# VHH binders against p30636, part 7

Target 1, 243 residues: p30636
Amino acid sequence: MSKKLKPFEILEDSCASVCIWLNGEPTAISNRAENLWNKAKYRVATDGAVNEILKRKSFVEWPHIICGDFDSINKQIDTKNAKVVHLPDQDYTDLSKSVQWCLEQKTLTSWEFENIVVLGGLNGRFDHTMSTLSSLIRFVDSQTPVIVLDSRNLVLAVPTGDSNLDVNLEMTTKMCGIIPIVQKETIVSSIGLKYEMENLALEFGKLISTSNEVTTSQVFLKSSSSLIFSIELENWVYKLDSL
Short names: E, the ipSAE of ESMFold2; O, the ipSAE of OpenDDE; V2, 0.75 times the mean of E and O plus 0.25 times the DockQ between their complexes.

## First folded at step 1 (VHH)

Design e5 (framework vhh_lunsekimig_d3)
Fold by ESMFold2-Fast, scan of step 1:
Structure e5 (fold): chain B 243 residues (1-243), chain A 120 residues (1-120)
Amino acid sequence: as target 1 above (243 residues)
Amino acid sequence: EVQLVESGGGVVQPGGSLRLSCAASGFTFSRYDLYWYRQAAGIERELIASITSGGSTNYVDSVKGRFTISRDNSENTMYLQMNSLRAEDTGLYYCARLPYYSWKGYFDYWGQGTLVTVSS
């Protein structure tokens, strides 16, 4: 059967999440993202993100875990109240290494969580944004979903084959994209979009699906390769606490 | 000074057994969770087994039922008993203590690794 994708579960109080706070533009972290971080079962900060967390310490909880190579961390902060995890592999990004470490904890140390929500990673330096998408593709077949959330976007990888995607229509503008990010033939069929695809080849330099629109709370996607699904959040979702 | 020293690696036929040892010094051994990692050629270093200070153990699925992690707090030594070895178990095996960071710098507590080769 089809893979069931439920990215909006990260916004439900009944789900236990790992939150990973990435080093990035401060504007990517909304009041909603701060709430997700605070209620997360496990809070993981990359070493470059700790300075931003420190600046927000009146509003956000301290991380349980700080991971990375530590060249970006402010050495004046107290890191002893968080478990420090050295991730020395230079061939992988801080995000990719942090996700892998969390999945290892679920397997080996009895950590219990349903998903990983990544805060940031979709603005600032463009090469870093591409690296974030690469990490999503790396973990696309994980049994534990990895979802990227910033102030405007919710982004996930969709695996090869059949997927049913649950969308909370109330939380989105419904504007979405289906993006063929891998260097493989990407042939897509859809049900539940304004601009349906029927065995349509998607490729950079030819056709990509941007400014599409979700029309139903359940979207079916069939793809010959993994791809990126992006959907825009309603402004009240990410500005809830600014009232 | 914290030190971890692995030993016990070697060449073994498929289906064989090896016991790895990790000798620790420079800290209160009984208070720390300890880990075995494996680095195979072309594969990222992976955590394969853990043992808590309280003696609880965990394993990745690929080694469950074949590998047993244990510790001897009186000898400051951690062990990995490896049975029914497979070609895919080939790699460098590292013991590790939870890494520690201070405002003066970072201190990683890894051993140098011991090589396990399973071949026929």
Scores: ipSAE 0.000, ipTM 0.100, lowest interface PAE 20.7, mean pLDDT 80

Design e6 (framework vhh_lunsekimig_d3)
Fold by ESMFold2-Fast, scan of step 1:
Structure e6 (fold): chain B 243 residues (1-243), chain A 120 residues (1-120)
Amino acid sequence: as target 1 above (243 residues)
Amino acid sequence: EVQLVESGGGVVQPGGSLRLSCAASGFTFSRYDLYWYRQAAGIERELIASITSGGSTNYVDSVKGRFTISRDNSENTMYLQMNSLRAEDTGLYYCATGYLRYFDWSMDVWGQGTLVTVSS
């Protein structure tokens, strides 16, 4: 039948997650992201992220794993308490290599986890943002879901075919986007959006679905190709200040 | 309106104790993570202690074992009990609301600060 997508499970205490702290803009790592990192069963930092983790050492736990080629790491950093994993392949990003390594640990070792949460990767250098989306598409058919979270957004890939997406409405502004990222025909039908799609062709340079709105906690998507779903997270500081 | 008001600062001898209070109004206090920051002359504000909405606490190494953060949700007040005070603890102490699960990280709600001076 349809694939069940439950991206908001990453925010539940009962869910065992891997968190990957990606080298990027510091503003992408909110207090929400710090809390997810601290609660994670496995904490994986890319080598470029270690300096930011050190700046936050009073609030965030040390990584279990530090991975990458180590070009970005300060030579003075003591890594003794974390396992260092060299991922020297220059054909892939640190994010893509880190996700692949974690999935291999699940298969080859005693690592047990339900999902992978990527912290950051949607801000800063734009080519890196595109690489983040590419990595989501690469792992779209993984049995272990990969979800990107920053200070404002929750982003995931949706596979080809039928999907039922669970949305925790009170955690969101309900504003969402359905983005055709692959270079293939992307025909989409939906149930549960304000601007419903019915066999609608989505394509960069023509139609893409931005500023759509989730109307139900269950969203059905049928797509001829994999795509990106993005939803804006609730900012209750803004809501509180408006009172 | 949303506000935080610090009190309890003063002058103490090295080795002495002070208890700081942060009184909150205008929001649902029990839902927020709360923080104490310290600002010494010529340096940026440093986060020194935090308490989550669930009661979990965290401290910078320099105050760990000496300072205790606590909260009283019925009184909408957060406290910082400071023991074994050192000259290095001198500074302005600020309270701030932290991130709720669904808020973006923002320092939009700060107190005015209370001065702690550790000297003879």
Scores: ipSAE 0.000, ipTM 0.124, lowest interface PAE 19.6, mean pLDDT 81

Design e7 (framework vhh_podentamig1)
Fold by ESMFold2-Fast, scan of step 1:
Structure e7 (fold): chain B 243 residues (1-243), chain A 119 residues (1-119)
Amino acid sequence: as target 1 above (243 residues)
Amino acid sequence: EVQLVESGGGLVQPGRSLTLSCAASGFTFSSYWYGWYRQAPGKQRELVAAISSGSTLYADSVKGRFTISRDNAKNSIYLQMNSLRPEDTALYYCAARYPLYKSGWYDYWGQGTQVTVSS
């Protein structure tokens, strides 16, 4: 049976989301990201992100949770009653640890949410960008979707097997990518793309699907390994500009 | 081979305390979730307390009386039970769960340790 992926639900007013604000490049945080953060049921900041949130204090709500090993956070910063969660594991990134902690809250506590939206993580230091993609793959089989919004990019992991991806065409430029980032054979078939794939082997150093185009509001993907799907949002969507 | 071994059960009088221990081996302890479950005679198994890397959860019937903790250095989970009641009488199981992001994995269970609260 095909898995249903509905990443555009994060943009719906009725959707209960966790937002995780990453320590990263400030230009990654669009007006839409600020809007999603303010509307989030739970706001989680990584320790280094608190400084950027303070700079945006006239436009954004305070975090409910501040996570991290406290490498980046100034100990004199007023937390304004945010709960501080110490995540000391050096083997994982702040993003990976924060996602894991949030998923644990859903199962082990009273937290109720439908998805996790990660704000930023694809701009700035290149090694951090790779870590963000690694974290998406780590959580690809989660019952709770993890979706990255960075600048104009909406990015998610697609699991092994069959998936049906719902795309809000009006909100996108339709430009998309299907990226094999795991070191396993990645054979992909698609329905709903301009450059359809039929049992096509994707591999870094050979063929990857970049500058593809979504042609239908439902895209079918069959893959022998997990992979990354990215799609570009229209200017009015991430800037919250009028059409 | 994954092993969970419970200890610390026994017969105690109402109002007293017990500490249950669970020794885990055969896997990367820090990457798993752990819980204490119990099964009273003629009843289904229920979650008593759970602990992840940083969060805890308690059943309403034990909140304020029981405390779950973990010691990653010793690969052990503990359940401190205070103010014990006859209703706490059950076989107590330690369980280890796969992370939510892993599919195809299953829960591991210990054999259980009996707790009887009676005068």
Scores: ipSAE 0.000, ipTM 0.115, lowest interface PAE 21.3, mean pLDDT 83

Design e8 (framework vhh_7yz9_2)
Fold by ESMFold2-Fast, scan of step 1:
Structure e8 (fold): chain B 243 residues (1-243), chain A 120 residues (1-120)
Amino acid sequence: as target 1 above (243 residues)
Amino acid sequence: QWQLVESGGGLVQAGGSLRLSCTASGSIFSRYAMGWYRQTAGNEREWVAFITSGGSTTYADSVKGRFTISRDNAKNTVYLQMNSLKPEDTAVYYCAAPYRYGLWTSEDYWGQGTPVTVSS
């Protein structure tokens, strides 16, 4: 069966989201991100993100949860009634540990949410961007979708096999990319793109699909390996200046 | 798994209209995007129009504003309404899901084609 991917549901009032705020480049966090954060059912900040949240305290709500290793921090953190969650494992990134912890809360503590929105993680240090993509691939088969959002992009992992991706065309510039990041043969077929793929091998150093364009509100993707889909958002999307 | 059966082609004068129909026999029609393609003798098949399972449509520039694609999922049918026909629209029209889906990835979901001839 085809997996149904509905990443634009993160922008709908009917869906309860967890928002994870990473320690990201300040310019990567826009009014869109602030508004999504404020509307989130659960707000999770990494310990490195707390200073950025403090700078935005007149515009953004406080986190419900602050996650981190804390053993590497020599200064006391003012949590202002947020629950502090100690995640000491150095073998995993703050993002992957935070996602895993949130998924555990859904099963262990009856947290109710339909998706996880990661704010930031695609700007600043390039190695951090690659780590963010790696985390998306790690959770690609999760029944709870993980979507990364920054000032310009919406990014998700697409699983091996068949997927139907729902795209809100009004919210996008329609410019998209299909990126093979796993070290396996990635053969892709598509329906709903300007530059369609038919059993096309995607590989770094040869062909990758960048500056493609969505032509339909439902895009079909078949892939022999998991991959990254990215699409550019219109600047006005989820920009609630009247908040 | 399923077959596509086209109908509605024929002879028409320039400026005329035709409606093509394509009926699929099978239980998964509503899950698939469908398209119309056309082919003139000696040339590759050219994409004409595309409709997603949810009803969103896209058209080739050559037919935009003149052709309309639609579907009826209850009848497993996709339609191509062709208006303001031009001699250059003369071709064999194919209903297609040329992309390989599902368990039987080697299957080819092309119809038999229906010829359209537009005079003068």
Scores: ipSAE 0.000, ipTM 0.107, lowest interface PAE 19.8, mean pLDDT 79

Design e9 (framework vhh_7yz9_2)
Fold by ESMFold2-Fast, scan of step 1:
Structure e9 (fold): chain B 243 residues (1-243), chain A 120 residues (1-120)
Amino acid sequence: as target 1 above (243 residues)
Amino acid sequence: QWQLVESGGGLVQAGGSLRLSCTASGSIFSRYAMGWYRQTAGNEREWVAFITSGGSTTYADSVKGRFTISRDNAKNTVYLQMNSLKPEDTAVYYCARGFYKSYPWGFDYWGQGTPVTVSS
């Protein structure tokens, strides 16, 4: 069965989203990210992100949930009725734990949402960036999509097998990448890219698909392993400065 | 070295009341924030109520207006007065010491928990 991937729905205001704000570089959080955060049905901040939210207090809404280990948070913060969720497991990242907790709320507390938008996670420490990609792969088979928006980048995991990816061509520069990050054979076929793949083996140290280009609003991907799809957004989409 | 001992849990009828107590041993209690969390089997610990070293209180929406957190620094004890109990309040309740004295999260010491069962 071909999986339908619709990552641009988070930008179209058509779905109820959970937004998770990660502890990232301040310059990485765009006006669009703030807009998505304010519109989110559920706002979840990691404990490290609360300091950044406080600096933006006059134009961003307070989180509904604050989660994590609580060792990076500013000592004088008021919760303002946010629910505090202690996630002490040191074996998992704040992002991975937060995503898992949100998915559990969909089952346990009747939270209703169609996707999870992660704000940040691709800037700052490089090992943290790799951890963000690992978390995307962890949740690739979730019925609830997990999509990262950081600066100009929209990034998601693509599962093993067949996928049809809906792309809003007006919102993207069309520059994209198909990146094999799992330790398995990754053989890819595509339809809808400028540089089409036909049973092409992708592997770090050999061939990876960077600076490819989306040519159609629906991109077909067939992969022997899960992988990362990355696409660049138009300046006006992530900055909102041309509105 | 800190130890937290909870007491006061038990079986209670819906609409009833219970008062939970948590007695701390160790260094200066009055300098730390204290909180209550609860957990049902298979779920993460859910924050319930928090009290700063200065006595300011914060409550989860699910318990606001029904539960009251307080402290007695002379007795090294934090309390949770639970009124108008509902079956969904059934959980194991944990006392926690805040990592810092002046904000309502960041907990580094926990008690063993005290079970509360609310029948309908």
Scores: ipSAE 0.000, ipTM 0.101, lowest interface PAE 19.3, mean pLDDT 81

Design f1 (framework vhh_8k46_1)
Fold by ESMFold2-Fast, scan of step 1:
Structure f1 (fold): chain B 243 residues (1-243), chain A 119 residues (1-119)
Amino acid sequence: as target 1 above (243 residues)
Amino acid sequence: AVQLQASGGGFVQPGGSLRLSCAASGFTFSSYAMGWFRQAPGKEREFVSAISGSGGSTYYADSVKGRFTISRDNSKNTVYLQMNSLRAEDTATYYCAAGYWLSYEFDYWGQGTQVTVSS
């Protein structure tokens, strides 16, 4: 059965999202991301993100949840009635633990949401970026989609098998990548890309699909393994500046 | 130089209609999102509506949904705001802006046009 992937639903007015604000570089969080955070049904900040949220206090709403092991938080910070959740497990990243906790809230409590949007996690320390991709692969088969968004990128995991990916072309530069990050050869076929793949083996150190381009609003992907899809977001401010 | 000229404001009675226009020049119009913002006397500026470069996506503030319609004509470099069922609380100076279609990333505000809804 083909899976329908609709990552751009996170940008629609009526979509009920959890936003997780992950610790990262200030430039990773755009005005688009701040707007998405403010309208989120549930706002979750990792403890490392709280200091950045404080710097943006005139523009962003306070988190509903602050989670982590608290080694990055200033001990004098006023949590402003946010629920503090201790996630002490050292085997997993703050992102992976936060996503898991949110999915547990959906199962065990009255929390209702359609997706999880992770803000940041694709810049700063490179090992943290790789860990973000690993977390996306961990949750690839979740019934609740997990999508990473920063100022320039929208990134998600694509499961093994057949997927139909809906792309809002107006929100993108159309430049995309199909990246095999699992530790086995990944065989991919596509429909809707400028550089189509037909049972093409993708592997680090061999062929990787980068600088590809979406040609249609619906992209079909068939893959023998889970992979990462990334697409560059359109920044209208940068387009205005280029005049 | 980028220029945005808003027009079409005026006096209208409650329940009436007005159509605002914003003429753009100095940039490739179809490549930019366009938005409408308003500022009532003594209040902060608020978002009203936005439309993507192609016109395929629109967004509205909750206060105007079902009453206002944003549209654009890329051949005329113009964005429009059709305002129906006007209320006294719609009284404001309306500004046209170019930039990103979600709020906070509109950089050019243009000249405002005043709308007064009064009996």
Scores: ipSAE 0.000, ipTM 0.152, lowest interface PAE 14.3, mean pLDDT 81

Design f2 (framework vhh_8cml_1)
Fold by ESMFold2-Fast, scan of step 1:
Structure f2 (fold): chain B 243 residues (1-243), chain A 128 residues (1-128)
Amino acid sequence: as target 1 above (243 residues)
Amino acid sequence: EVQLVESGGGLVQPGGSLRLSCAASGFTFSSYAMGWFRQAPGQEREFVALISGSGGSTDYSDSAKGRFTISRDNAKNTVYLQMNSLKPEDTGVYFCAADSYRGLYYWPSLDESSYDYWGQGTQVTVSS
């Protein structure tokens, strides 16, 4: 049986999302990301992200939740109506802890949402980018999808087995990658890519799928291990004269 | 049992220096922001300085800026206040206080009511 992956639902107004705003490079947060944040049912900021949110206060809504270990905070932050959550565990990243906390809210409270959108985490310090990918793999089998979005990329983990991935072609450049980051044998077959795979072994140091291209709005992937799917987003410029 | 014990107070001449210490026990010290407050006779308790749990962030009252330095040693569960260029107006009982954030990201309050634990205080007298 094929798992249905619908990462582009995060860009549709009908879907209830949690948005997590990560501390990172400000250029990772586009107007698209600000729009997603403002429309989110639940807005979660990591502690280091609050300074960037304050700089954007004329354009972005305040977080519902602020979480972290608090060593990166700005002094005398007014929490307003935000609930603050202490996540002291040093063995996990702020992203991993925040995702876990949100999933617990869905189970233990009245929180209802269909997905988690992570804003940023793919730019700046390279070790942080690697930890973002690690967190995606950690939650790959979650009933609630976790999607990372920055100014250029939409990234998700694809689970072991059969998956059908819905792609909104008009929102993308169609350029994509299938990346075997798990340290296990990763044998992949695909339907819907320009450079199709047929029981192809993907491995760092040998063959990985980069600069591939989506050719259909539904991509089938069969994999012997979980992997990362990355697709480039179309750069849309909003012009006032077309408003 | 939670305990905060201040020491290092005393009598000093104007322009002199004192180093206050606060030894903490009974809680996870590094998870708490630490503050120093003071109270002069007949006055309300006022904020002096604070330091985050990691020691990476500090804040000072206007009267303390440039003269006082707060620091901490998490291995020794101790917070310090180095006071230089002391003035008669600095006279008062100096209190050590711990703020857990109460799970809050909100920076430790300048309001004394936000602090979870308090020491008994140590007297600082600046006079000739």
Scores: ipSAE 0.000, ipTM 0.106, lowest interface PAE 18.8, mean pLDDT 82

Design f3 (framework vhh_lunsekimig_d3)
Fold by ESMFold2-Fast, scan of step 1:
Structure f3 (fold): chain B 243 residues (1-243), chain A 118 residues (1-118)
Amino acid sequence: as target 1 above (243 residues)
Amino acid sequence: EVQLVESGGGVVQPGGSLRLSCAASGFTFSSYALYWYRQAAGIERELIASITSGGSTNYVDSVKGRFTISRDNSENTMYLQMNSLRAEDTGLYYCARSYFWEYGMDVWGQGTLVTVSS
């Protein structure tokens, strides 16, 4: 069955989200991201993000949860009223561990939310950016969508098979990419892009779809493997009536 | 009901000793890491000692060598042995727990007061 992907619902008032604020480059966090954070039903910060949140204390709400590999009790971290969650597993990134923990809260506790919005993770160290994409692929089949948003980009994983992607054209420059990051044959067909694909093989070292353009508010993608969809966001001033 | 109850606080003179106890009920004690926090007047609550389910311990530098954290899983009780007490050790002492597969303070005791003064 065709999967409905609605990543722009995170920017709408009707959707309950978890926001995860990653440790990273401060310029990745726009006014849009601050608004999403403030409206989030649950605010989760990684331990390295707390200092940036403190610098923005006049504009952003405090986290509900602070996650990290708190391996020393001598850390001088002011947690205030936030719950501290120690995630010591060294085999996974702070992002992967935080997403997994939030999904467990949805299953095991009273947490109710429709999606997880990751703020940052696409800037700074390049190996960390690749790790962010790996985490998106890890959770691609999750019932709860995981979407990465920074000041310029909205990024999500698209599963194997048929997907219909809802795009809010007014919130984008319409410039997009379809990126085959798994080490499998990735054959793609599309409807709703300027450079349409018809059973087209995408592969690193050969052909990848960059600088494509969304032409309709609904994009159809059929893929033989999971892949990454990336779209550039319009930069707009905070809207007091909605965002 | 899940509960942690501290006891053993009191007034001692500098250089003295106290043993705090944290009695647990309502959960599988042996499965959890356990913690001692303290809150001094005019200072925010700070973590001072921890003990894992396996018995590994950690301490803040200011208490290292003076305080010893321990646990008795058969009695569902955690202890803090405090030696060579200083005026700076005065405060409310709280015990807390974290989950086996998740680390975060989700249960707190009510606190026990330790006063170090002449």
Scores: ipSAE 0.000, ipTM 0.098, lowest interface PAE 21.4, mean pLDDT 81

## First folded at step 2 (VHH; framework vhh_podentamig1)

Design g1 (at its last look DockQ between E and O 0.01; V2 from the best seeds 0.00; counts 0 for: pae E 16.0 > 2, placed apart)
Fold by ESMFold2, look of step 2:
Structure g1 (fold): chain B 243 residues (1-243), chain A 118 residues (1-118)
Amino acid sequence: as target 1 above (243 residues)
Amino acid sequence: EVQLVESGGGLVQPGRSLTLSCAASGFTFSSYYYGWYRQAPGKQRELVAAIYSGGRLYADSVKGRFTISRDNAKNSIYLQMNSLRPEDTALYYCARDLYWGEYSFDYWGQGTQVTVSS
């Protein structure tokens, strides 16, 4: 079945999103990311993010939910009106537990949202970045898309089978990557890339599609296993002027 | 401890000038880039000006009127604001930037108020 993927919808004013602020890594948060956080219908902070949110309290709305096993939270920090949710399961990452909890709220507490956007998890410790990608793959078949964003990158998982990906070309440099992270044979075909693939095998240690380029606003991908798609964001807000 | 302390705000008439200063301490000043942000009541925060290797960046609304500069000897950043307009009224923040990009500033102070009114 052809899956429609619309990751740039998170930037639209009418989009109802859950925003998860994962870990307090300061290099993961951009002005665009702060705006997404502030407009989110539901704001969920992991315990590692609370101190960074406090540092930005003049620009950043307080979370609705603070969750995690609380290894990183300062026990003297006032949670204010945020609901504290304990997710102590050691078999899953903070991101996986947070995403699963949010999805459960659609039925348990009647939360209504169209996307989950994740801030953080692409910088800092490299093994945490790998864990973020693993979590994206875990939820690739969810009816609610999960999108990871930092200052330079928009990243999502693409499911097995046929997918049609909407790209807002004006918000990107168009530079993209198609990454075979799953430990299965990965055969890819594409339409809408500068370097098209036709039944091409991708595998770490042999060939992966990096430094590719989106050429259309609609990118078709057919894959025998799940993929990570990444695209570089352009800073369209500011232009460098000569002085 | 990292500190950015803004000063130089105040009440001024339209068409006049004002210079904002930002004193940095608690880190190696030359290792970072810097910018000025502002936030008017009921509006989102916006970048006003930034200073990076290879140049300076200005929001379209202030281009030709504002000038950002830095003084490495004084660990300070400045914003010269000329031809001020009522729409420039805002709380102005000095910010430190680790990376080029969407101007991903990771630290800033409490701000200094600029009010432009007749």
Scores: ipSAE 0.000, ipTM 0.197, lowest interface PAE 16.0, mean pLDDT 82
Fold by OpenDDE, look of step 2:
Order: sequence, then C-alpha cells, then structure tokens
Structure g1 (fold): chain B 243 residues (1-243), chain A 118 residues (1-118)
Amino acid sequence: as target 1 above (243 residues)
Amino acid sequence: EVQLVESGGGLVQPGRSLTLSCAASGFTFSSYYYGWYRQAPGKQRELVAAIYSGGRLYADSVKGRFTISRDNAKNSIYLQMNSLRPEDTALYYCARDLYWGEYSFDYWGQGTQVTVSS
C-alpha cells in the first residue's frame, strides 16, 4: 500500500497541528510560519527559541510548552504560563527530543493532533540543517507526519516503499528535490515530476534529484530507502506585518 | 534482523512472582520504546504494559501488580509480575514501538509462556 503524505494539510484550518519552534535564523520564520504557530493546537518552543518568540510577542502567541536542556535559556526569562519540560538527553537533537516528546503526549495523554510542524531548522548553521534532516529520518515511519517549514522550504521525509505526496501547487514554485540522505542504496521511481525517475539510483557524489519540478498535485515515489523531499514555497520573503 | 527474544516464562502458582525478560538486537535499542503484550487461549492479544520516557502504561488488569522496566546497557526490557493470577496465563510478547502514538508496535518476539495454576 502506498503511504499517503499530505504535508500541505498543515495550512488547512481544520487541521490540528503541533508546532515546534526551533532556534534559528529569524528570517526563517515568515509571517506564514507565525500564522501556523498562532493557530496551532499545541505550541512547543525549544528553549533557544524563547528569545525570538519574545521579540515577536506582538505577532505570535506564547507557547504552551517550553522544552529543552535549558542550557541557552536566560534564567531571567519569565516562562509565564507555559509548561516547562526538561529534556536532558544529549544524545539527540532538540528537535528529535521535542518531536519524540510530542508523540509521547499522544500516547500518554489526551493530546490529539494530526501532524507536527517544525518551524525553522533549515537555515543558519549547516550542521543544524543536517540535524534537522536526521531528525526527519528518525521519525519517517511515524504515523504522525513531521513537516519542517522555513520561509522558503517545506521539507519532509519519505519512507521506503511507495508514497503518494499531495502537493499544493499554488503554494509553491514547484521547484523540488528528492534527496537520498540515508547511507543505503536508494533506487527511486517517480510519477509527477518534470524529470521522472525510473529505477534510478540516487547517491551523493553521483546523481541526486535536485532542481526537479513537480508537475502535478499528486507525486508518486517509490524508493528502496528513505528520502528527503523538499519543495520551494512561493513568496518566501519574510514579511513583517505592521501590527 | 530486528530481533526480540523473550524469556523467563514458566509455570507458577497463584500469588507468586515472575520476571520476564526481552533481549533486543539488530537495531539501536535506545531509539525505541517498548511494551509487553499477552495472548491467552481464545482471546485477542492485549497490551499489558508499555514504557516511554514520559511514563509507564499498564492495562487495568495488571496495575499495581506488574512493572515494566528497561535497561539500555543490556538492550533489554523486563516485566516484573507480582501476585500472579490464573487469568494472567498467556503467551507474553515483547514489542517495539514505532512512535505512532496509538500503541502501534512493529516488531514482536516469539513469546514466552506464562502459566498460573494451582
């Protein structure tokens, strides 16, 4: 059976999302991201993101959860009514820990949400970007989609096997990439791309499918290994509303 | 390559205790969560206990009697069963969670038989 992936459902008002705000470049969080944050059923801020959220207090809602190892949070910062969650495990990134924690809330508590939207994590420090991708791969088999969003990109992991991606063509420039990120042979077939692949081996240092283009709202991927799918969002320039 | 191997089952009298063990291999143990299932004859498989970073879950029928634990250094999961009852008789399975948030597990062991009888 083909796994249905609907990353753009996060834009639907009827969709209940967890938003995780990662520390990163301010420009990575567009007004679109702010809107997603504000409408999220659960707002989760990493400890490093709190300062940025405070700077944007006029535009964004306060988080429900502040989580992390709290190495970077200013002790003078009032957490207000946010629940502070300590995630001390240093073996995993803040993103991974945060995602894991959120997923556990579905299991352990009454949290109900359809997806996890990660705001930021794709720009700034390159090693952070790689960490983000690693985190996506970690949760690639989760029933809860994890979508990473910055001002320019929407990124998610695609599991091994058959996948069907719903793509909102109007929200994107259609420019996309199919990236073999895992250290396994990655043979890919596609339907719905400008440059279609038929049992094509994708490999770093050789051929990867960057600067591809989505041609339909339904993209079918078949892969022998997990992939990263990236698509460029339209109007990626960060705009501050005069509020 | 993923393997879960249960042990520690046996025949015990009511009121006695038993500890089940599950040895995991073929994957990064610390990256997953785990649970115990059981299946009695003629009954459906049921979740007995699960362990997550945020806490432990137990079936109502075993609350207060069973304790699930893990040892990352040993790649092992345990189920301490106290005050055993005849209704606890079942094949017990160790299972790996795949973070679905709905008690969805992707791998099970072959099971270890627990029989509680006078």
Scores: ipSAE 0.000, ipTM 0.214, lowest interface PAE 13.0, mean pLDDT 89
ESMFold2 (binder alone), look of step 2: mean pLDDT 82; pTM 0.821

